# Designs tried in a protein design chat: VH-VL binders against Regulator of G protein signaling loco (loco). Part 6

Target 1, 177 residues: Regulator of G protein signaling loco (loco), of Drosophila melanogaster (Fruit fly) (q9vcx1r247to423)
Amino acid sequence: AALECRVIVGYLGTIEMPKQISHSSKLQTVRSCIRKLRQEKRQPTIVLMCITPDSLSLQSSSGGVLATYSSARLNFVSSSSESENRFFGLVTSAVHNTQIEEEYEPSAGSAAAAGHISISHSCHVFVIDTKLIEHAQHLQRAHEFRLQCTRDPISNLCLEFPNNSEYVVNLVRSMYT

## First folded at step 20 (VH-VL)

Design R1 (from N2 with light chain Q30K)
Fold by ESMFold2, fold request of step 23:
Structure R1 (fold): chain C 177 residues (1-177), chain A 123 residues (1-123), chain B 108 residues (1-108)
Amino acid sequence: as target 1 above (177 residues)
Amino acid sequence: QMQLVESGGGVVQPGRSLRLSCAASGFTFSDYYMHWVRQAPGKGLEWVAVISYDGSNKHYADSVKGRFTITRDNSKNTLNLQMNSLRAEDTAVYYCARDSEYIFTDYGYMDVWGQGTMVTVSS
Amino acid sequence: SYVLTQPPSVSVAPGQTARITCGGNNIGSKSVHWYQQKPGQAPVLVVYDDYDRPSWIPERFSGSNSGNTATLTISRGEAGDEADYYCQVWDSSSDHVVFGGGTKLTVL
């Protein structure tokens, strides 16, 4: 029934972003987040990214759901740089009510009550393991995640083990534009 | 196109002061950390100073700390370096450079450079 | 202060591969950037974050970084590659930017 795409990616981490993100700065912001996490030299956590029209979820090899992002909260997705196409960032949003003004009495001419709603953004950074492109190289991972590989008849590569970040970025964009 | 243009170089006596300016165009200047880097004749690159996008954080090489002051005017898209108590060893071409970092306090790489302005300190 | 060490010169024949090293204590834990400078010109970025390239830099420029050594590799060396090359890091303990002493590449 439902359209579902599944890809194996490495999760590097999540960074809370500034609230004042314009569209023109979103790409540079994602690149900065990727660079920050790469500087920390983290080991990726391998996850299964499940992409459906209603949500994007991350699952462990044991099948546990680590995170779910509804399509309404997926704000931006982009790859890292032109020369290195293994990294991408996924920006999600959340809406908050600010509690610091619980006893606040708005003065005449103040918009303080209307300003209690805030939106925060998080950048989730992922990496593609290009060593897993060949079928023989990813068989153990496919078994661990209970995947049957779907062969792309044009490239003869497994769709669940992408060879670059732009494939995943385009898949997410096509699902949620 | 992104461009940085330095000015204010010249010949000065030891102990005197000089002010360098760097005019930025082709990018949103107030989004970026900015550096001064110098190069003595026939020598390598030496980092001098950095300033955050809003001017709130500044760091200096030990060789210039206490004598040089980095500032910026985001309304004029201008980076400045006030150089006091100049010494012969301050003789160099001074470059301004844009840092790649946009959000975080960590410094990155310098992706846009000016062509430099020569400062000569001699008696 | 953190120190980066580069050989003063490297020579290669045209068409051969040049390797320029940048030594530093545990440099593999840092992000290394490389700049090319031709005589009378400003430096230009050729490699950043250990191995990334700006889009205008040919693919024959590459980088690596592990342990105590980062390396800039220039495959199929050309006369146009003759320049001084500098490595650079940020040292978080001092909040200082550090450059290597530079390496003159000669393509004979």
Scores: ipSAE 0.008, ipTM 0.597, lowest interface PAE 8.4, mean pLDDT 84
Fold by ESMFold2, last read:
Structure R1 (fold): chain C 177 residues (1-177), chain A 123 residues (1-123), chain B 108 residues (1-108)
Amino acid sequence: as target 1 above (177 residues)
Amino acid sequence: QMQLVESGGGVVQPGRSLRLSCAASGFTFSDYYMHWVRQAPGKGLEWVAVISYDGSNKHYADSVKGRFTITRDNSKNTLNLQMNSLRAEDTAVYYCARDSEYIFTDYGYMDVWGQGTMVTVSS
Amino acid sequence: SYVLTQPPSVSVAPGQTARITCGGNNIGSKSVHWYQQKPGQAPVLVVYDDYDRPSWIPERFSGSNSGNTATLTISRGEAGDEADYYCQVWDSSSDHVVFGGGTKLTVL
């Protein structure tokens, strides 16, 4: 009944941001993170990305939830470079309570414990395996994730096995307007 | 939109000094590593130096190490190259270039270039 | 230090495919970038990270990198492609940027 989109993607990695991300820098940040992880030439880990209005989650083939990001913490999503559309990145935020001093001054019944509040950002990078577009090629993966293919009535392709990163980027953007 | 403009080139005698400047506009200058690259007449590109976004790290080609100093002034969006003890072999067009990396310490590719300024070292 | 080797020139007939090589020890483990320079002009980035293009560069420009050779490929060569082409890497062992010697492309 609830609106849910599911896609199989390859997870390449996550980069913690060393500096504050401005809105004007978000696209360049994602491109830099994608470039860094592509240059490492790592083997991607296949995951199921579940996209709902409330959250975006990543699941293993064993059914374990590897990560969940509430919609409020999804700051930005974008594809890779202008000529390569297999890669995309998601920027998420988190709020931390960080102590910057070693002094212990308990808030004796008058206020919350004094602390440094910070916001950090992470860029999660993914890749699309275009070899899985053909139905025969993705049957084993669909079985492993207990996934029933949903046919796009226009393209006749399986929605859960996208052929480019722009499809997934648009899916995420549409869900979290 | 993004622009780099070099200045300060000219004709100088061997052993003298010259200071090049590069004015940046259209991007957040303080987020990027910056390079100087030179090209002798009729020759290929030769990397000269790089400076980190905050100026804390600098690296030089062996041919200029100890004679050239790269600096930046982020308050004025300006990159500089102080060239001392100039030699005839330093004769070249000098380009200012922006490194594509703005979040990491690794060098990338040079995506924005200036027009170049000519330095001629001759007696 | 690390050395990149390019042929000094390459000639192709109009409409043919040009291939410009960049040789280096284990260059396949590095990210290779390519620049086009026309006479009297500054270099312009045409390919980066082995095979990616800026959006304003036609798909006729492509790249590859494996083993000891990176290659810039220009399909359907035209007179406007006549230029010098340079490959470039970063050498982490020396903290130096390294350019190839350049290749002059002629379209006859």
Scores: ipSAE 0.076, ipTM 0.654, lowest interface PAE 5.9, mean pLDDT 85
Fold by ESMFold2, last read:
Structure R1 (fold): chain C 177 residues (1-177), chain A 123 residues (1-123), chain B 108 residues (1-108)
Amino acid sequence: as target 1 above (177 residues)
Amino acid sequence: QMQLVESGGGVVQPGRSLRLSCAASGFTFSDYYMHWVRQAPGKGLEWVAVISYDGSNKHYADSVKGRFTITRDNSKNTLNLQMNSLRAEDTAVYYCARDSEYIFTDYGYMDVWGQGTMVTVSS
Amino acid sequence: SYVLTQPPSVSVAPGQTARITCGGNNIGSKSVHWYQQKPGQAPVLVVYDDYDRPSWIPERFSGSNSGNTATLTISRGEAGDEADYYCQVWDSSSDHVVFGGGTKLTVL
């Protein structure tokens, strides 16, 4: 009975976002992160992205969960049109609670309860392998991830092997409205 | 309708100065690194300088370092190049160009170019 | 300083495939960008990040990059493709942008 969307994507990496990115839109920030990771020429790690109402998770072909992001941590998702619609970024947030030592003698028996809260952001970059769109090309991957293809009745394409990044971006946006 | 328009070119004697301007429109100027690139008559492209989105980082080609100063005014959407102690070798069409990168120190590709302004240094 | 080497010219017959090379030490580890410049005009981006195209550039333009050579490929060459072509990288060791010397493509 669980609602779940599943897509095969390549994970390129994660960039910790600079503190001083307040000069730009979220979209432009994701574009920069995509470009940065592409310039590093990394080989993608193929993962299964599982999108449920409560969380977004990344799984290996062995079934291990590599990462889970609760819906509350999902800040932003976008693709880049300048990358042939093959790349997208997912921005997650983390909350840090840091205690700050006061500059005076602490009271005996008094625990410092006032914390310093900071929020950090990470941009996770993914790529769509368009060579896997054709059924013959994705059979091994589907077997490895124990997937049965779901055909879109309009496009006749396998939903688990998307042909562009915007499809995946829209899945994520739709799930977490 | 992204556009870059250079101005301030002209004919000057060696040792003199010129200031070039580049007016940007159709995009958020303060989000982007900006470049000056020059091309001597009949020759190839030569990179001159780059400036970060907030002006905090600048780099220059060795041929102009110490003589040219790249600046920007984000309130006016303008890029500038102050060219001092001009030499005959500085004769070129000068283009301003927008870099695809704006956050990191890595430079990308130049996706928007102006039409250029001609600088002639002649005795 | 990092150097990019291009042939001064390449000629192809109409309808044939042109290949323009850009040589550099370990250029395969860098992102290579290509610009087209027609007489009296500013350069125009045709390929970026080795193999990507702006949406307005025909798919006849493609790129590759490995080892010490990057290549711009223009299939089914047309008279409208006649131009100078420049490759470009960023050299992280100097923080300089580097252009190749340019290649004049002639379709005859």
Scores: ipSAE 0.008, ipTM 0.605, lowest interface PAE 8.7, mean pLDDT 84
Fold by OpenDDE, last read:
Structure R1 (fold): chain C 177 residues (1-177), chain A 123 residues (1-123), chain B 108 residues (1-108)
Amino acid sequence: as target 1 above (177 residues)
Amino acid sequence: QMQLVESGGGVVQPGRSLRLSCAASGFTFSDYYMHWVRQAPGKGLEWVAVISYDGSNKHYADSVKGRFTITRDNSKNTLNLQMNSLRAEDTAVYYCARDSEYIFTDYGYMDVWGQGTMVTVSS
Amino acid sequence: SYVLTQPPSVSVAPGQTARITCGGNNIGSKSVHWYQQKPGQAPVLVVYDDYDRPSWIPERFSGSNSGNTATLTISRGEAGDEADYYCQVWDSSSDHVVFGGGTKLTVL
């Protein structure tokens, strides 16, 4: 069974990228997305992030899968900043086959409907809830998500409730690097 | 190192025109919104104008709308401010500043500032 | 037009905590940024997005924003902190950037 890591995070939202993202601009893109959603003062939705070597999934407290991303769709992940590392963004890609329904004008040449493949990018922004760091504080939440806490002997923190995004970012980064 | 350098300031009579320039270096200029901010002697900061990364979107303070034009040349890493019909009230140090925003239309904070260039409008 | 209101001046003794307020209608729903300006110099960003700070800005600088008031807090005030401080927001209704009137901080 592939090693699964589970972490509770707040989901702020997803933003579609309005333009093509270059490799050199990935970090700036994530920062902008985080900033945008923070500015909107959105309330985070608590979700369970499940991370395996092959996929990342988001689950609700009811156990429903909200989203699943294969490792191949993960493009970039980063924390907001070194000073504020509660927020992090995940950039994913999607392939869209636009079948140009060429209206059948009956004339002769079967122009092969050249399907234009377009790639879109989305940034998903998350936040670590620092109020849930202590085991006593997150017991209820753990129960809601049917989680059993795993205590890290070094930090004495539960892995499912990190104190910053660095742990999560590193986990996700390992999926595509 | 990221740097903005303003130029073009000077003394001009009311009703005349002046063109300011801001040279950017140390970052991908075309990726960022840019602002002009001015400060009258002994006064506070006043926002003047903003331009989007590709120049497609521009906004102006009411005090300069219709008189000032913000432009940029991404090939030259240059921001410009054409100031027409200058008034005494336009006397100020003019700063160019980089907006933190990268991909959205909302404006962020200004993280890089030039040293400013002084514009004096006097009869 | 959206207006930001700052006190004209704030004075603190060295080692004391300075608090500079920025008032605005429902400013808590906006992101507030703060700039420091010393005489003859360009403004420098010290706090952004209500409470974040650039890595080169000391931890003594912090921000908060709630209701109708944003606050820049400078703990353990030093003589070097003497400057003008400006708050700034973006007003979506007018699509304008708005600065406060500025606050002169004196450390005496």
Scores: ipSAE 0.378, ipTM 0.789, lowest interface PAE 2.1, mean pLDDT 91

Design R4 (from N2 with heavy chain M110F V112Y, light chain Q30K V97Y)
Fold by ESMFold2, last read:
Structure R4 (fold): chain C 177 residues (1-177), chain A 123 residues (1-123), chain B 108 residues (1-108)
Amino acid sequence: as target 1 above (177 residues)
Amino acid sequence: QMQLVESGGGVVQPGRSLRLSCAASGFTFSDYYMHWVRQAPGKGLEWVAVISYDGSNKHYADSVKGRFTITRDNSKNTLNLQMNSLRAEDTAVYYCARDSEYIFTDYGYFDYWGQGTMVTVSS
Amino acid sequence: SYVLTQPPSVSVAPGQTARITCGGNNIGSKSVHWYQQKPGQAPVLVVYDDYDRPSWIPERFSGSNSGNTATLTISRGEAGDEADYYCQVWDSSSDHYVFGGGTKLTVL
């Protein structure tokens, strides 16, 4: 009954985007973030990405929930347009209230203070481990995450171990667009 | 259609100043970090300076720091290099170059170059 | 202060493979970029991020980077490949952009 997509991805890191960056192209900004973390060649942390209509969550092999982003926070997702299509970025937004000004003059004419809202963005970068495409190669990971593979009847591949970033990008877009 | 055109080169005496300009067209100039790169006659390439997309951050090679100033005017799509206290060793072709990086300085490369303008410092 | 070292020249016969090296301390941890410069012309990018190629650059151009050496490889060398070739990195410790000294490729 419930729509849920689960994929194994490698988490590379998160870049906190400057507030002024929101005036720039989201696509080009995300591609810059992907390139930055791709070129650092960090050891990815393998996580289970669970994609539901209400939220996107990241889960460790021990079963712990590492992060949950409600659907309202999911701003943008994109892959790289380079020859290697293993990387994608996910942008989340957070709403912040500015503190109310300190009261220093108790008078009716100046007693009101207004809250201010600011938006911040974080870009989370992930990588697809293409060595895990074949069933024999991903059995250990499936066991570690307590996954039962779902076979795609068209490609005959396991949906939880995708062969490129575009598949995951399209899942996220279709769920939250 | 993308174009970088340098100007302002010439022959000057040591200790004098020059201002180089680079006119950009065919891309969103204010989205990119911009550089000056120079090449002495018969020699290799030497990076000179970089300026961030909004002009807020600048970095210089040690050989020019304190003498050269990189600036930009995003309303006119121009990059400038003010070159003071010129020395014979500053004799070079000066190239305007676009950084591949859009937001960060990290891992940048020069994906587009102008044709250069010649600066000769000689008495 | 980061230094990149290139051989001053490399010669190959037409149809042979040219390899141009760029040496640097721990260069394998950096992203290496390569430029071609023909006489009287501005440099043009031929390889970036160690092994990526602009779409208009032939597949004969490739790159690699590990340890203390990055290499530009030009398969089936042609007279049209004669040029100076420069490697370049961004150095995180100095925030500087560094070029190698250049390598003149001749195809005879």
Scores: ipSAE 0.190, ipTM 0.692, lowest interface PAE 5.1, mean pLDDT 85
Fold by ESMFold2, last read:
Structure R4 (fold): chain C 177 residues (1-177), chain A 123 residues (1-123), chain B 108 residues (1-108)
Amino acid sequence: as target 1 above (177 residues)
Amino acid sequence: QMQLVESGGGVVQPGRSLRLSCAASGFTFSDYYMHWVRQAPGKGLEWVAVISYDGSNKHYADSVKGRFTITRDNSKNTLNLQMNSLRAEDTAVYYCARDSEYIFTDYGYFDYWGQGTMVTVSS
Amino acid sequence: SYVLTQPPSVSVAPGQTARITCGGNNIGSKSVHWYQQKPGQAPVLVVYDDYDRPSWIPERFSGSNSGNTATLTISRGEAGDEADYYCQVWDSSSDHYVFGGGTKLTVL
């Protein structure tokens, strides 16, 4: 009944995007972030990505919510074009009400003239573990995350264990943008 | 069509100065870190200098630090190298090269190169 | 300063596989890039990020990087592959870009 999609992905990390870049080239920026974290050669953290019309959340195998991004914060999503379809980046935006910092007056004798609004962008990078496509290979992961797999009748593969990043990218795009 | 075209090479005596230019076209120049890389005749490649996309950050090889200055003019799509106190060891073909990185310094490689300009320092 | 070491030359027979090494302390933790330079020409990128290839470079060019050695492999070597080959890294400690000394590949 409720529209919810769940996928197992590996989380590689998050980059706070520099403020001094061209915002007109979102695709190029995401590709740079993917490459940077891929080249750090770190082990991914396996998470459950839950995609609903209201939000996108990341959950641990214990069921703890690691992050939740409301749909309003989801700016952009894309994969790499480097002949690898296992990696994708998700850009979130956050609005900050920046206060003028002055430590010489602890009592704040006058009201602040105005707060400044600033917007920051973060790129979260994920990887698809294609070795988890085979049913026997993903049984332990499905059990850990308490998943009942949904078989795609065309491919006969489990939707929760996708075989490429473009499936997830298109899922996120269709849900939010 | 992407192009990098170096100019300003020539023959100069030791101790003199020379200014190299690189004209860029076919890509958004202000989005990229840019480099100078040189190659002495019959020798290997040697990185010389890098400048960030906005010109705010620069790094130099130890062999040229204090004598060379890398600059860019994003309004003219040009990269420049001011070479002062030239020595015989500076004799090389100088290449203009585009960094692969769009916004970061890390893990960069040179995805496009100019054809080079020859600098000869001899008495 | 970080140093990359390459053999000065490698020779292979036509149709054979050439392997060009690039040595460096803990180079496996770095991203290694490879350039081909033919006589009288500017260098061109053939492998980046250890084993990725620009789309116009044939798949017979491949790379690997582990431990203290990165390797460029050219299978089915042909006369058109004769060139100088350079490895390159970015060194995080100095923010310098470092090339190996170059390897001349000869196809006899």
Scores: ipSAE 0.212, ipTM 0.696, lowest interface PAE 5.0, mean pLDDT 86
Fold by OpenDDE, last read:
Structure R4 (fold): chain C 177 residues (1-177), chain A 123 residues (1-123), chain B 108 residues (1-108)
Amino acid sequence: as target 1 above (177 residues)
Amino acid sequence: QMQLVESGGGVVQPGRSLRLSCAASGFTFSDYYMHWVRQAPGKGLEWVAVISYDGSNKHYADSVKGRFTITRDNSKNTLNLQMNSLRAEDTAVYYCARDSEYIFTDYGYFDYWGQGTMVTVSS
Amino acid sequence: SYVLTQPPSVSVAPGQTARITCGGNNIGSKSVHWYQQKPGQAPVLVVYDDYDRPSWIPERFSGSNSGNTATLTISRGEAGDEADYYCQVWDSSSDHYVFGGGTKLTVL
C-alpha cells in the first residue's frame, strides 16, 4: 500500500502567479501571496490534504475530492516566514493548449493550427489550525473527515493535526525533490 | 545590504519648487512600490505619495495633490519627488520608504526607510 | 477619512509590560503595522500584519488586533525601548496610508 500522509489544513485561497517567475524570486512571491490572502482576513476552509509519492489531493469533509495534483505539477512549497510558521504556500503548474485558430484566408491549404503550449502557475495558501493540535480538541474534526489519528511517539501529537507548517512543507517537498 | 538615501532637501521660500531624490541599493528596485512619507518638526508621520513598480500608477495624499509629483527611474534605482508651490506646512523631514509588497499591487507596510532629508519652507 | 487614535504617552517601569493602543473603526478587519522611532532617527518597523515581527526585532514585541483596537505589547520594558510608536493601516476607501498620531513611551 503506497505510503499516504494525511493532514488537516485550512485553505485560504489561490492566487495566479505571473508567467515569468525566476527561481530566485519564488520564495518571495509565495510570501507575497500568503500576505495578500492574510490581509484579506479570509475564513479558512477546512480540508483534508492527502499526500502520496505521486499525487497531492484535497478533500472535503463529505469525502469529495476538491482538487488533485500530480507530483509533476508541484513546483514549489514554503512556509510564510521563520517567525510565522502557520501559513504555507503551494505552487502548482498547469499546461494550457491554446489552439490559435488563425483565420487563414480560404485560398491557402489547411495549415495545421500550431497549438501554443502555455504554462501557468498558481499559489495555493494554507494555514495550520493551532486550535486542533490537542487530540481532545480535534476529535470531532477527525470524525467528520473519517480519520483515525496516528500519534507520534516522540511529540505525543497526532500527525493528522500538525502544530506547524514545517511538517507539511517537508512532506510536499519530498514529492518533487 | 539594503539602503535608501534621500537627498535634495534645503531651505526654500513659499511658492518655490524643490526636487527630492532617493537612491536605492541592495535590492531589485523595480520589484517594489516606493513611498514618500514626511514628518513635520515635533509632529507625527504623514504619508505623501506612492508609485507602482513601473511608475504606471501613482497616488497622493490630499494635502499634496496637484502640487507634488512622484516619479522613478528603475534604470538608476532612483525615486524622485517634485514639489511645486511649496507651503510652510510642507516643512518636514521627508523619508523614502519601500513597500513590503512584491509583484502584487495591493497595499503593504513600510519595511525599509531612509534617514530622511529636511525640507524647510520659510519666508 | 479614516482616523487612527493613539494615546499621546504611555509610561512603564523597567521590567514591566507596556501596552500601546491604536483605535480605529473596525480596525480588526484591517492589517495593522507598528513603527518605532527614536529621537533623531528614522522609523523602524517592529510589528506587521497585526502580530508578525521582523527577525531582528526582539520577541518582547508583539501585536494584537480585534474589534476597534489594535495593541502593541512590549514585555520586560527596557530603557532602550523609549521611543515614539506609530500604528499604520491602509484605507481602501481613500486609497491612503494612514498613521496614528503616535505614542511616546517612557520607561521610568
Scores: ipSAE 0.628, ipTM 0.846, lowest interface PAE 0.8, mean pLDDT 92
Fold by OpenDDE, last read:
Structure R4 (fold): chain C 177 residues (1-177), chain A 123 residues (1-123), chain B 108 residues (1-108)
Amino acid sequence: as target 1 above (177 residues)
Amino acid sequence: QMQLVESGGGVVQPGRSLRLSCAASGFTFSDYYMHWVRQAPGKGLEWVAVISYDGSNKHYADSVKGRFTITRDNSKNTLNLQMNSLRAEDTAVYYCARDSEYIFTDYGYFDYWGQGTMVTVSS
Amino acid sequence: SYVLTQPPSVSVAPGQTARITCGGNNIGSKSVHWYQQKPGQAPVLVVYDDYDRPSWIPERFSGSNSGNTATLTISRGEAGDEADYYCQVWDSSSDHYVFGGGTKLTVL
């Protein structure tokens, strides 16, 4: 059975990334996305993040799948800063087939409209709820998501309710690095 | 190291014009909104103007609207402030500051400041 | 226009905790930033987005924002912390960046 990791996180939103982001600027861009959504003071939507070696999925408390990303679509993940590690950004890629319907008048040799494949990137921003760290505090939430808590023997914390984003970031990085 | 260096300050008479410049280095200038902030002697900080990363969007404080013009030259990493119809109340140290927002068009905070240039408007 | 109100001065003894307040109508819904300015120097960012801190700023500096009041807290006050402190927000209704009047912190 593929090792599945489950974590409860707050979803803040998604920002479309610029088309041209250098590898060196990815971290800065993600941090900017996180900052943007934080400044908007959006209320997080609580979601279950399910992580397997092959895919990352987001689920609602009703059990509905909100999103699924294959490991191949995961591009980058990072926490917001060293001083603030509750927030993290996940960058995913999407392939778009833009059929440029060139309204060219059908003169004779209809060269096959070469569909331009465009790749877009999106930054999804999440936050760790520090109010749910203690087992007694997250019992109701665990029940809502039908989760059984796994206690970490070192930290004595439940793995499904992390105290910071580092654990989640490391899990996601293991999928594409 | 990131650096902002203001220049162009001086003493001018009321009604005259002055042009300030800010030279930026140590970062990709075109990726950031830039600001002018001023401080009258012995007074607090007052925001003056902002310009978007490509110069397409500009905003001004009400106190300077119609008189001041903020511009930038990304090829030269330079921010400018054209000040026309200067008044005594425009006397201040003028700082250029970088907006914390990167790439996105939202307004942030001032993460880096120049050392300022003094403008004195006196008869 | 949106207005931020700061006390003109705050005094603390060395080693004590200084608290500088910034009042504004529903300021808790805004992101508050704080700047330190020493005499003859340019302002320096010390806290941003209510409570976040640049890596080069000591952990003694912290921020909070709730209701109508934002607070800059400086723990274990030192003589080197003597400066003017300004809070700042962005007001969406006017598209203005707004500063507080500034607070002079004295450590005596």
Scores: ipSAE 0.626, ipTM 0.847, lowest interface PAE 0.8, mean pLDDT 92

